# VH-VL binders against Uncharacterized protein mtre-1 (mtre-1), part 14

Target 1, 142 residues: Uncharacterized protein mtre-1 (mtre-1), of Caenorhabditis elegans (q09347)
Amino acid sequence: YHQYRELKCSTPTNSIRGGPDRAECHLVLKAEELETGRPVPTGLGCWQEDHDGEEREYCDIVCPKSHTVFISYIDQGHRACFNFITYQVEKRNDEHVLWRSGKCLNSTVNYRIGCKFDDPFETQFKSDNEIFAHLRARARRV
Below, E stands for the ipSAE of ESMFold2; O stands for the ipSAE of ESMFold2 at other seeds; V2 stands for 0.75 times the mean of E and O plus 0.25 times the DockQ between their complexes.

## First folded at step 4 (VH-VL)

Design ga40 (from g10 with heavy chain S31N L99F S104D F106L, light chain S98K; framework fv_guselkumab; at its last look DockQ between E and O 0.78; V2 from the best seeds 0.00; counts 0 for: pae O 5.8 > 2)
Fold by ESMFold2-Fast, scan of step 4:
Structure ga40 (fold): chain C 142 residues (1-142), chain A 122 residues (1-122), chain B 111 residues (1-111)
Amino acid sequence: as target 1 above (142 residues)
Amino acid sequence: EVQLVQSGAEVKKPGESLKISCKGSGYSFTNHWIGWVRQMPGKGLEWMGIIYPGDSDTRYSPSFQGQVTISADKSISTAYLQWSSLKASDTAMYYCARFEYSGDYLGTFDYWGQGTLVTVSS
Amino acid sequence: QSVLTQPPSVSGAPGQRVTISCTGSSSNIGAYYDVHWYQQLPGTAPKLLIYGNSNRPSGVPDRFSGSKSGTSASLAITGLQSEDEADYYCQSYDSSLKGYVFGGGTKLTVL
């Protein structure tokens, strides 16, 4: 849920923590995944683990490398949270997609670009928390 | 004004212990990672590790894991790099640097200390 | 021998343009980790020159620009001045090492 404990991605001064946690927990999507899929959530969504509680693990995300939509995993004790950074669309000669829009929760600037997932990220989940749970389960390998 | 001030140059013998410091000022010390970077004489930059002073969460380069200890004392806004037993191959300039994450990129080392020269010789 | 490969040296005349390459792999630049550039003047600490592939910190002149494509990045310096003589380092993150990596450095000589 959206009640926040102290975030590893943010500090008491609302600064973005970043660092190794950010670098290890990103997802890069193919053009096909961004253009023909479904909308990518933006912002921080939290999924609270069942009885086992949250483990301190880095996301092990292996994905195609053609566009940059960063989905960061944040360990909050008994919560699993994903912080979505979407990039604004840029065009460079023959490159039609370079996305750069949005920031980690508590950042100064938030922008949404209509990024989308495609299979294997196509999902029937109806809420951000369900989508986050799906992405976390897929990414959780240490 | 953001500033990182490192301790002075050290001349040591192999086998001796050493702890050098990096004091931050002009920003919230607990809210930024501090990285340590080695530069051997005439060589390039090597990342050693990084610490978040707010909770002392520390990550090391695989090459430096077990070779050094990184720590921080947030009450005096100071980060430390420590050796239990120095080797001649530890002779180098050691830099501390503040890590800044902007959200639009993965972050960078935006402010650097002046460096601490460590010379280890017999 | 660095994970990120730079030419050891580059040279140019005053007023000319030089480009310094930084070649990575699929575990770093090719994994879309950002590339940052640092300038180290003789006898000084490194200074951030370019961050997030192409952004300049306040005080860095427009003569310096960065770009990234595929598994490589480039630093371009136009209108070379004698004050630009320095070592230049690229830096990124490597997912296989789970850590930050620097290029081997490039010594720029202004003839």
Scores: ipSAE 0.088, ipTM 0.564, lowest interface PAE 5.1, mean pLDDT 69
Fold by ESMFold2 at other seeds, look of step 5:
Structure ga40 (fold): chain C 142 residues (1-142), chain A 122 residues (1-122), chain B 111 residues (1-111)
Amino acid sequence: as target 1 above (142 residues)
Amino acid sequence: EVQLVQSGAEVKKPGESLKISCKGSGYSFTNHWIGWVRQMPGKGLEWMGIIYPGDSDTRYSPSFQGQVTISADKSISTAYLQWSSLKASDTAMYYCARFEYSGDYLGTFDYWGQGTLVTVSS
Amino acid sequence: QSVLTQPPSVSGAPGQRVTISCTGSSSNIGAYYDVHWYQQLPGTAPKLLIYGNSNRPSGVPDRFSGSKSGTSASLAITGLQSEDEADYYCQSYDSSLKGYVFGGGTKLTVL
């Protein structure tokens, strides 16, 4: 069973070479790869952590209990976002998150993500409103 | 108070170009999607597409893909719907609406503009 | 042509209850996609009436209620008033059409 995500991060001026402004990210949920999708409120499900003295911003990509998560495409201008260096999809317990660090935090970048499940996604959430509640509850975990 | 104010009615001939506008105020324009909805005379509502002004992420209904262009200028809090070559069948009322996705629910069209009547006739 | 099927019209007397159905399929309402409802008074823009299947925005009277079951949704209006005479549209998301869809609309007449 498949789900698709777009995580789109942009600065206020849509800078591709970095700058003073932190990018803000929004997530788009897709059941099929080629569809409009359902946008998630900007910033929900994202938080910051320190990792060995380096700031990282993590975003929940709403693929709980997925057995396979992959980035199929990344659209970036300045190439400040490098896999395993300044971004990565990471499994945390039963959840999958994407983190960004370094100059990638201040750069416009868009990710296309695929998720594979053993069961239909509908068994995880009964409505779009449940997805929103999940992301809000995520912000209160700490 | 959230407001969406659309440009005035248009009377055009087939083949002409047109760009209509929707100016948002009373909310963070760059952090909310805006959608366009067509209503042909005496008919129901048809969603045309949505745009996120913060990064210009634009999504079209398959029925309107390639038929219109949706754009935004976040510096003046304005979204646009445009045609490069109008057809008589484009005669309709066109609404912009905020596609809200915050609060207690995933997105719906929660605030609507007053509509722009576009008439295309020879 | 409407993926979400609504009756073209319904009617009721003042004070009565009416329901407006919105029938979809497994690619929309039958999945986890929520149903929203809009009221369009004559000569005006649509207004959000019900969201997330059953929630009312601030300012919408509690005589308007929504529900969803299986592949269908329903808008109920109790205590009908003459000002309720309008067109009503359901709206959802459809994975097969890859986007948002409105029902065909229902004209409510208060007799």
Scores: ipSAE 0.177, ipTM 0.760, lowest interface PAE 5.8, mean pLDDT 86
Fold by ESMFold2, look of step 5:
Structure ga40 (fold): chain C 142 residues (1-142), chain A 122 residues (1-122), chain B 111 residues (1-111)
Amino acid sequence: as target 1 above (142 residues)
Amino acid sequence: EVQLVQSGAEVKKPGESLKISCKGSGYSFTNHWIGWVRQMPGKGLEWMGIIYPGDSDTRYSPSFQGQVTISADKSISTAYLQWSSLKASDTAMYYCARFEYSGDYLGTFDYWGQGTLVTVSS
Amino acid sequence: QSVLTQPPSVSGAPGQRVTISCTGSSSNIGAYYDVHWYQQLPGTAPKLLIYGNSNRPSGVPDRFSGSKSGTSASLAITGLQSEDEADYYCQSYDSSLKGYVFGGGTKLTVL
């Protein structure tokens, strides 16, 4: 069973090489690879953590209990976001998050993400409202 | 307070071009999707497409793909709907609406513009 | 034929209860996609009335309520008032159409 996500991050000037302005990200939820999708409010489900002295921004991609998560495409124009260096998908128990760091935090980048499940996604959430509540529950304020 | 203000009514002939506008204020224009909705005379609402002004990502209903262009200029907080060649069947009321959330929920058109009436006749 | 089917019209007397149906399929309402409702008063733009199946935005009286069951959704209006005379639209997401869809609309007449 598959679900698809887009994580869309942009700066005010659409900078692709880093710069002074932080990119803001929003998730687009898709049940099939090619569809309009259901946008999530910008910033919802994303938070910041310090990782060994380096700032990271984590975004929940809403793939709970997924056995396989893959990035099928990255649209960034110029490489400010390097896999395993300034971004990566990380598994936290049954959850999956994408983090960004360094110049990637200040760069326009869009991710296309696929998630594979053993069970239909509908067994995880009864409604889109439950997905939204899940994302709010992941947020913390420092 | 969130407001969407649309351009005024238009009277056009078939074959003419047209670009109508929707100016957003009272919120972060670049961080919210905006949709366009058509209402033909005496008919219901039809979703045409949505755009994310932050990066101009634009997604169309299959019924409107290739028939109109949706765009935005985030520097002036304005979204646009345009036709390169109008048809008489384009006569309708056109609404812009913010599409993301109402309160704590997503997937809805929570704020609407006042509408732009487009009349196409020879 | 709309993907989401609504009766073309309903009517009721002041103080009465009316229900407006929105019938879909397994690709929209029958899946987990939420149903939203909009009110369009004569000569005005639509306004969000119910979101997430059953929630009311601020300023919408509690005599408006929504529900969803199986492949159908319903808007109920109790204590009808003359100001409720309007067109009402349901809206959801349809996976087979890969996009958003409105119902055909229901004209409510308050007698």
Scores: ipSAE 0.324, ipTM 0.813, lowest interface PAE 4.5, mean pLDDT 87
ESMFold2 (binder alone), look of step 5: mean pLDDT 92; pTM 0.940

Design lc02 (from l03 with heavy chain T30D S108E, light chain Y32S; framework fv_livmoniplimab)
Fold by ESMFold2-Fast, scan of step 4:
Order: sequence, then structure tokens, then C-alpha cells
Structure lc02 (fold): chain C 142 residues (1-142), chain A 124 residues (1-124), chain B 107 residues (1-107)
Amino acid sequence: as target 1 above (142 residues)
Amino acid sequence: QVQLVQPGAEVRKPGASVKVSCKASGYTFDSYYIDWVRQAPGQGLEWMGRIDPSGGSTKYAQKFQGRVTMTADTSTSTVYVELSSLRSEDTAVYYCARETYYDFWSGEPTFDYWGQGTLVTVSS
Amino acid sequence: DIQMTQSPSSLSASVGDRVTITCQASQSISSSLAWYQQKPGQAPKILIYGASSLQSGVPSRFSGSGSGTSFTLTISSLEPEDAATYYCQQYYSYPLTFGQGTKVEIK
């Protein structure tokens, strides 16, 4: 469906809250990947959606090198929906990630789509590879 | 305390419509999906559909497409199911139930809280 | 649609008996199965989710097992308050579907 260069899964959670944590999945990108090129991220950039017979262009955000962007990917059957959220993250020797809610400084946001997917999930994703496969499958949905 | 409160009974004539309410309290209303499940006398459970109170998006069972409408009023924390073109076989107890949604990794659309049910009787 | 078939349709057992109810899915649903208890005149109450996880507050005499297409609910030692109809429910895909129910009576 959309061309994604990086497919990285977030750490699984079981917290329920209003907002992004209710999203179907998250793509996590390092800020260094996002600021390569022009004002839009390399590998995601801008894309087009068919919106009731009208094609519209949607674009991602750009974050400073110290931030990581979470992109919620939601597959609603005939189309995909994206929520753009920004967290400051810290890694300790790649063993785990600590999240902090925040905004990218001097970020540029052109367009975004926010929605939730309401289908049940296979609840036994056993590894990051299985989650990556799931995200790839959803990205290829038409 | 989580509660889903429904009226006890409704009576309608064949061909009419009925709108059943479900008032939620004790939790963040727009954080959970609400489903409607009906049960004809002496029969099993039948899923009708689901609504997301935060956006109003709905998903209906194919059997009810075209005559069911689900709505939510966030100002009163109330969900409604409206069924039109009623027939005698629509006589049933109509339950609202809250989906247990954890998140993408552990999400489970099971029903952790139920309303007490509304008996809808369709008779001439 | 995924069809859920329960057996037996009804059973009668004595207090202290071990009771087993089975549920079959028409296609694999992994572990996306819940069990509910419904007493006459009441709304259903969830007992088990994820095929084998006991809901908080449910007595430990209830247990669930199975995956794929075949599932079992067991009551290890039947109590008088367990007289009810039991339903399985798949949540692997929409529409959500229930088994036809198994009525458990105390003799």
C-alpha cells in the first residue's frame, strides 16, 4: 500500500488510555533517519490517499536528532490511517526504551490522518520479526 | 464503579422502530467500544454490532445492515441502538456490553461489563 | 463468518462433579476465545479470555484450554451456584460469534 523504508516495532504495551496507545501499531523511527533529505522524512515522505474518489497528499513530520517519532499505522480495510505522535526516547545499551511525551522542536507538519482500527488482533505475536511481518502485510493492503 | 444502565422494557408494533439506550458511568466513556448483543427468548447470544463512542464509527453484522443504527452521545455518556422495520422475530433482550481493549499487543474484544438488558417485545 | 459449535447442548451433574464443555470453531482462531456464564434473568458474565486466562474475581475451579479450533471449559468441582448456561465466543475476526450455549443443571 505505502512504501515504507523502515519497519521497526515499538515495545509491546498493555496500557489502555485515550489517544495514541489505543492505536493498532506504532512505527518507531530515529530522528536521524527522519531529517535526512528535505523537510519530510526519508523513506516515508509524502504519500497520496484516495479520499472518496479524490486523491489527497499527506506528509510526515521532521524532528531534531534527539527525538524519535512514533507513527501509528491503522488499517481500516480500504484505506490506511496514520496518527503522528512525537516522543523523546532514551535507550540504555539497546536493552529497553523509555518514552516521554513531547513535540519535535521546529517540526514541519503538512498533513496527517488520525483514526483507530477496530478489528481484533492475533494476540500471540512472539517476536519483533512477527510484528514486522504484520506491519508489512498491513502496509500492502489495498 | 463501572456501570451500563438500560431501561427494562420496550413494546412496539410490527413495522415500527425502537431505540434502546445504554448509559455508561465509572470510566472514561470514549476510551472503550460498546457492542450490542441480543438474545431471543430461550435462544443464544447474537452480536449486532459495535460503536466507537469517541468518533462514532460503527461496524454492523451483515444480517442487520440497512435497519440498524448505532449512535453515541458523549455529553451524556449514552450509547443507542435503533432497529427499524421490526418483526416478531426481533423480540429479544438487547444488551449493551463494553469491549475490553488493552492495546495492539494485547487487545481483546471480549466483554468485561454488560448492561442488565432491555426486553423489546414486538407484537400486534 | 466463523461458526462456533458447543457440546453438549445440556448436561445434568451433581455438586462436586467435574464438568467439561467443548467448543469447536469452523476455522482456526488461535487463542482468541472467551467463555461466559449466564444465569436465568441475568446478563452474561465473562469467566475466561484468551482461551485459558481466568478473569479476575472468577473462582479457580473454572479453567479453560485449547487453541486453534478446539477448546474446553472445565469446572473442577461443581457448586450449586454454577447452574447456568455457558457460551463460548470467538474474537479472532468480525463479526463476533457465539456458540449456541450449554445448559448446566444440578441434580
Scores: ipSAE 0.000, ipTM 0.512, lowest interface PAE 13.9, mean pLDDT 67

Design lc03 (from l03 with heavy chain W105Y S108E, light chain S93D; framework fv_livmoniplimab)
Fold by ESMFold2-Fast, scan of step 4:
Order: C-alpha cells, then structure tokens, then sequence
Structure lc03 (fold): chain C 142 residues (1-142), chain A 124 residues (1-124), chain B 107 residues (1-107)
C-alpha cells in the first residue's frame, strides 16, 4: 500500500508572528489501492474494520501522538465522499487514523490532513462543539 | 492577523498578458488553498481557479484553461495569477481569496479572507 | 456547470425590516452553499456556510436556510450597515459558481 500512496506534509516554516504552529499532510488514496491485494505494512498501512454494521477502511496518518489531527481539505472529482458520513480522521488507541466507507472507498481523493499540537489548557476546541455538531448534521443530509 | 495584499491596478492592451500578485501574511502560507475570483464592473463574481501553495497543484475553470496560469512562491508567501491573450471583456477586479480551514473539520472551498482586489483594465 | 439564480435582483427596505433573499440551484447541491456580503469598493465577506451555519463574528440577525435546490438568506431586522450586494455560492461541484447578486438598499 506504501508503493501506491503519496503522503506530502507541509511544515510551517514561517511562523510569522501569530501564525499557527501546525503541519499539514496530503494523503492521496487511489481506487487501485483497494485492488492490489498486497500485505499492508504496520504503522503506515490500512486495514478494514466493522463500525456499527458499516465496513470502514482505516489508514494510519503521520501525526505525533501528542497532537490532534483534522482534515483541512479534500480534493475529489464528483462528490463521492461526505464529511462525517463516508470519511473523517480520529484518534484511536493513541494513534491517528483516517477512515473511509461506502462509495468513498472507490474514489481517488486527496486528503489534506492537519496536525496540531494539542495544548491541554486550550478550551476553544470544546466551545466549538455546536458548530462541530452542525457540520456533522449537515453531512448526514447529503 | 490574516492579510492578503494585492496591487491596486494594472492596465494592458488587448493581446497582452497580465500577472497579478497576492502576498499573504499572518498565517501558515502552505496550509491554505488560494483561489482567484474576478468581477467585471457592475457584474457578479466569477471563479477562475485555485492553487495549493504547498505543492503548486492547480485547478482551473474550463473557461480559462489554456490562457490562465497560477503559481506560488513560498519564499515570499505570494501567489500569482497570469492571464494571457487579454480581451476587453477581461476588464475586471481580480481577487485572491483564502479557502476556509477548520481545526476539527474538513476544509471547504468557501472563502474566509479576501484580498482587496486588483483592477485590471484592458483597452485599446 | 451548476447555475445559481438569485431573486430579487434588488430590493429597497427600511431599518428594522425583515429581508429575505432567495437562491436557486440548477441541480441539488445538498447543503453546500455559502452567502457573502459585498459593500461598494470592498471585497466580499462570508456570512454563512453549509447553508445555515453562521460564520464566527457575523451578527445573529443573519440566518440561512434551505437544502437541495432552494435556499434563503434572512436578515431579521435590517440595520443601516447591511446595505450591500449579497451573493450565494455553491461548493458542491467544480467549477465553483456564484449567483448574480441581490442589491439591498436602505430607504
């Protein structure tokens, strides 16, 4: 799977005063990777799991365990992948993963993944919960 | 604070080309897509395309393919749009705009910050 | 391309009035619609994304609704500073497209 994946990370080289201290990685997942039948190496590979009756493919992403990961952008042709419905990133067992499901498994998509230091005293994340819930509800409607 | 700075105006003759700059500051330049949107005098907004400053990958509206080129210079945090074979109907204000980015959400091709625009006048 | 049609093209209203602007998409775009405000001589400013989500820092008198092909932007109580042209934008599919704009004037 490594042979068919391209992970590009941008490092914040210019922390102009006030700039965010984050790195973004681009992970390109191609439809042909689902058809290779090659063994998936541990650490940076992908694997399939059942989630609430839905088959999901989980893929490791490059982001330190002390950080939080998020998708800042996806680039796809026709809209086959829908945020929170057929793809998203999350932290599982201290590892960061991207998951995808349904028709999104058959699409070539460029996932732009952000990696942000998780400041334990930053409370703004929790205060954004209503916006987060609204985005998830919106995604379900598509 | 986030800023996108563009020159005020450019004047060209039909058949020439114009290269408009957009200098970004106040954020991590390579973390956000930048789009170009133009607006003819008294008219609405028209999307031209976008560039990923981290890799230089571009996506252009079909109408402009073949005569538009978008580039990024990470050393100066500047994006450019170059439009060739100019016609009088290319007279417009050209805006650069940053695509929206959320910490725990997918980014969307909506625009949270805009440059002030460059008026490009094409006349003979 | 997805065509976005706004109505009305212009309207005139008094301070305190409820103002509604509509936007129609030529095909279903789910909730992938944003609203922008543009004042003369200025760049556009985003107000709403995802059809109904208020952008941080935007006054609560602005609200959006709709899904599929029909969308509305509402200003619950018009203020003098709201005189501007408003644009809808779909981001369901490329190319990104905007409505032609609705000019809101204060009487």
Amino acid sequence: as target 1 above (142 residues)
Amino acid sequence: QVQLVQPGAEVRKPGASVKVSCKASGYTFTSYYIDWVRQAPGQGLEWMGRIDPSGGSTKYAQKFQGRVTMTADTSTSTVYVELSSLRSEDTAVYYCARETYYDFYSGEPTFDYWGQGTLVTVSS
Amino acid sequence: DIQMTQSPSSLSASVGDRVTITCQASQSISSYLAWYQQKPGQAPKILIYGASSLQSGVPSRFSGSGSGTSFTLTISSLEPEDAATYYCQQYYDYPLTFGQGTKVEIK
Scores: ipSAE 0.000, ipTM 0.542, lowest interface PAE 13.4, mean pLDDT 75

Design lc04 (from l03 with heavy chain S57Y S106E, light chain S30D; framework fv_livmoniplimab)
Fold by ESMFold2-Fast, scan of step 4:
Structure lc04 (fold): chain C 142 residues (1-142), chain A 124 residues (1-124), chain B 107 residues (1-107)
Amino acid sequence: as target 1 above (142 residues)
Amino acid sequence: QVQLVQPGAEVRKPGASVKVSCKASGYTFTSYYIDWVRQAPGQGLEWMGRIDPSGGYTKYAQKFQGRVTMTADTSTSTVYVELSSLRSEDTAVYYCARETYYDFWEGSPTFDYWGQGTLVTVSS
Amino acid sequence: DIQMTQSPSSLSASVGDRVTITCQASQSIDSYLAWYQQKPGQAPKILIYGASSLQSGVPSRFSGSGSGTSFTLTISSLEPEDAATYYCQQYYSYPLTFGQGTKVEIK
């Protein structure tokens, strides 16, 4: 799983032991995997859809729906991607996705996407194993 | 092959600042945190802080808060540590080191690759 | 801050000897401990992570044990190339902290 290798997690406090309930995790997506318009066999699945007359590619984010997803950083050579115009993250069908459009589809870009737990009571009822099982199942569905 | 390349030595006078570089190669630069660890002559290892090269997010040891700054330049795959208000006790070898991932949900800030170190000497 | 106390500060041993180095944390760190080897003039090299997991490529004569506050690095049969200073590091909480080091010299 290339996406699991690219997933970087850190705790927002001095505690390293926080698991998903305290961790901020970053996912790096390589443009070459998205350029072909083909689903990745492991890790993230991507697909093409029309959005109000514009072609978009949506890619699943490996982040529980109970967490908040945000774009913390974008690394690109020549500027082809613009926040809210040719890329962003959103919830779609109750799951987190990254979408991109226009010249962003054909550019080598690294998206650093944060995944942060925002419900403090959920930690009391969900084990790390349950969260890991969910993330692994999503990766296998592609 | 993963490499972190640092200059050999820097000399500064007390009260000056020093900026040490660390050039990364052989891996995706933005996918790993880089930490700075120093070692005074005959002393042990001391963690200074870390930087996320993709976002520029930093975390510093409280001891260095206010006089340390870590930066990253993604165009050259280079991280920097700058230490100001230098004193003789800042004389040390300064290492950059890459954080390892053993479990993607548990932070595992152990260091699988290190630079050769830069000897910073602070003397009049 | 979690303080790491390492002992002994130095030791001299012969090739073939069993060498034991200890590391104590000021509070429980579960198994979040790594061991590093540093040879003169070189950067440290990781040997053990998670208190007992051997890093890929590290000789099997190195082993780690312990949990909570007390940890041990063992070299089952000392080789000449093992002359170095060894450091423990906790990664349970920030700031990351290291032991003061144990210098292993060959007689």
Scores: ipSAE 0.005, ipTM 0.523, lowest interface PAE 10.9, mean pLDDT 75

Design lc05 (from l03 with heavy chain S31D W105E S108E; framework fv_livmoniplimab)
Fold by ESMFold2-Fast, scan of step 4:
Structure lc05 (fold): chain C 142 residues (1-142), chain A 124 residues (1-124), chain B 107 residues (1-107)
Amino acid sequence: as target 1 above (142 residues)
Amino acid sequence: QVQLVQPGAEVRKPGASVKVSCKASGYTFTDYYIDWVRQAPGQGLEWMGRIDPSGGSTKYAQKFQGRVTMTADTSTSTVYVELSSLRSEDTAVYYCARETYYDFESGEPTFDYWGQGTLVTVSS
Amino acid sequence: DIQMTQSPSSLSASVGDRVTITCQASQSISSYLAWYQQKPGQAPKILIYGASSLQSGVPSRFSGSGSGTSFTLTISSLEPEDAATYYCQQYYSYPLTFGQGTKVEIK
């Protein structure tokens, strides 16, 4: 089961529907061979929640609880979103969520989300590959 | 060694369509966005749009919306830009360019490698 | 759309001169600005990203500065191979936009 989803969350600055911090997130399901589907709502949608005095928007990721969710890639127009600072995915009560905060809330961002069976060896391998890719990108800049 | 290879030239009549190719090599094709930037003779650079080769998702500049289509073929590591309803003012060199790799905090839509460009001439 | 305005449109300078090119954004773009060099008949080449970070392999005579709406590219000591057109590019928001270019000629 190797499927990647793209989660697109956007909050148009002139939109009066859904309130000022309402983001509509869409999932595009990608099979092993790319199959672009319809944008799909992220389960219960998105909601606002306070976290240690910082306002966050949480969005449900529809991915089985036995699977691991990870962000392999994000696409953004300007750099408003920073991993672990203004966005991340996490598992809460055996369900997957994406949270956003700060300037990332009002940015259109496409998240490439991996929803993968939780195989201990494969999970470690993926983590190692992501670290390696990050180091390679940083080496090119410095 | 990263390379983006484009054909040298294309000639079309007004009202026709042109499809320009960009063949990537030397890196993992699906890990990087590819953008298209054109330059009319003696003029500056104009961004047309970008494509994610992994998913085929695209983003186009409003000026080209409805006339431009970007596609990717992962089996040949090739991206394409197709521009329809050609006018004389579409005469330009069309470049493909690779966006800097996106990682958790380092991604930037700047261009680290460029194709050599394809001169598209639209003659009346 | 964010408009990028470069000044001057062209300049002539001698080898060894200090050359300064400016770029102005129609609204604040923080530090999300890149500079490119384009030699006649060639594709552009990135010089600077993040307004002031030098791309690997680019000579140290090139430097960038600025934030918000005003940005500068400096060539501390002009070399013959620096004859080119230079472009700024904002990547604060889509659509990506470039300045109109500054042509640097050697006297």
Scores: ipSAE 0.000, ipTM 0.515, lowest interface PAE 14.9, mean pLDDT 75

Design n02 (framework fv_roconkibart)
Fold by ESMFold2-Fast, scan of step 4:
Structure n02 (fold): chain C 142 residues (1-142), chain A 123 residues (1-123), chain B 112 residues (1-112)
Amino acid sequence: as target 1 above (142 residues)
Amino acid sequence: QVQLVQSGAEVKKPGASVKVSCKASGYTFTDYAMNWMRQAPGQGLEWMGWINTYTGNPTYADKFQGRVTFTLDTSISTAYMELSRLRSDDTAVYYCARDEYVTIWGDSYFDYWGQGTLVTVSS
Amino acid sequence: DVVMTQSPLSLPVTLGQPASISCRSSQSLVYSSGNTYLHWYLQKPGQSPQLLIYKVSNRDSGVPDRFSGSGSGTDFTLKISRVEAEDVGVYYCMQGTHWPYTFGQGTKLEIK
């Protein structure tokens, strides 16, 4: 099992409430075991944290802990996101995340993330319902 | 060198509209939001709102919602502020200032300001 | 809206002496990220405001180290260790934690 996750980040087209524009991300569920490619609600499964004095947004990459994740492709218009500088994937607390920082937080970017299974004996998520439940538990942190 | 250059002084009658320009140079225009402030003679600073230079989306302070419009011409790195239905108490120096995109919480510190545009509204 | 209150509003000082300006907010300015969006600007006579201190205590590029900012939550202070003639003008605190952004009334620093 060797699947890809799409994480799509886009800036709002309607921003009359107030606050600097910030791209909101949502995970598009496209996996071997998923029935549909339904996107999760914007912002669900993403949260903000300080990392050594820098603001970062972390997003859950729903990929079993035994798997390896990697960035396969990034699609962006204006180049604001730079690998290893303003974005990357990593494993934290036995879960896979993608982090973004700096000007990348305000850019429209699509990430295609690889989820590679080398051991056939472990799978953690089997359906988009399980994924939605997981992401709801990690509702956007402020 | 970073510069924000605003249009010249305007004199308007009550009920008219005014459009102030702010031309940016020395940096990538779309990497910074543009904020607008005003200052009545002898008074303090008042924030009016901002515009996202990458998307073109404006955000207005409630006091000005419905009377102010922020627009861009990205081909010439210029932001515009149009204030309509002018009153005598709109007499002020209007400023543009840039704000680097970092976060939705708005780092909100304005490191470069335009020189100001005096708008006088009198009968 | 968050109300920013500065004191004093008029600050006569003798050249070479220290000066201190207080800024109080009606609500905490600590955001959920842990950052505090409290900034100080100086407006010299006839000029545009210029950034002095951002996020409580960080000096903008080129600002002399005789300027320092401190504080937390709702109470903030700008200090000038030794006032120079070029420091005259109106000092404003500003909050960027809550929308809309709001400024204090301004403190006019003048040489006596």
Scores: ipSAE 0.000, ipTM 0.520, lowest interface PAE 14.6, mean pLDDT 80

Design n03 (framework fv_livmoniplimab)
Fold by ESMFold2-Fast, scan of step 4:
Structure n03 (fold): chain C 142 residues (1-142), chain A 124 residues (1-124), chain B 107 residues (1-107)
Amino acid sequence: as target 1 above (142 residues)
Amino acid sequence: QVQLVQPGAEVRKPGASVKVSCKASGYTFTDYYIDWVRQAPGQGLEWMGRINPSGGSTKYAQKFQGRVTMTADTSTSTVYVELSSLRSEDTAVYYCARELYTGSWYFGDAFDIWGQGTLVTVSS
Amino acid sequence: DIQMTQSPSSLSASVGDRVTITCQASQDISSYLAWYQQKPGQAPKILIYAASSLQSGVPSRFSGSGSGTSFTLTISSLEPEDAATYYCQQYDSYPLTFGQGTKVEIK
């Protein structure tokens, strides 16, 4: 998690499944408010930052290659569309799935990547930072 | 190349237990959930439960709770189902099946690869 | 438990016919439905997942449709090799449940 990144989570109010079964977490990159170390999207869930003159690539939650499945409307080299990346956690019974998606403000281009988790997702008892850290650690185990 | 291999047949007396194996090959064993589904002769399919080979977490159908145990051995890429207190009604072909992992609950827990099945006969 | 009811229980049709099998869920399962084909003495084989997604390697004459509580499997032009029992399965909630099966026979 970096200062230019904010993770916001909420339970969908219009979900027919409702309740604690779903949470939507949005990771927002606000380029217009950045001074130095501005993130530059380089791919699905990845971006570059300049730290003390050194260019580093940071990637968020990553699905194992064998489990990255649902990708649609992706164009090779679609960097202009990566000004907003979303993560959505969906729970069913005792399991949950993390979604990662991106879209263009001036385009119908959309994409999603999901990772399945076996542990329950309990939004009401964890801060956004704890949820984010947990999902990041979980993605690295799978 | 991707396969789930089960033994052929087992015969047990009422009250005994049976343990059926399912050996996975051709993929990363810990990346996919494995479920057990049985089918009595001439009948339909009945879900028994599932196991996550990574960590060994399980979920059983309530009907079998208390007499079913599912385990996974990651060193041999093998999943097991053990059913105790066998009754004549437990006579069935027992299948292991791999959940289609799409990274999405929209595509979910369908079964893309099945074992050949093990016929378990319970008779006195 | 979610009950899955298939109709018809059996049907007989000629090669080249359009065959439709229906599946009803006792409650809303969105699109969390799969269809399987099982031939005598064999394990089931997946045809459709997510109600309408064709599994790789399955002939294009098979298609699925529906959402919520009502679903259909269609074989656009029946072939002799399609004689089998077909099962729907919900994976919206535990326990996972199957329909009772529809036996398709060739005349």
Scores: ipSAE 0.000, ipTM 0.523, lowest interface PAE 15.2, mean pLDDT 68

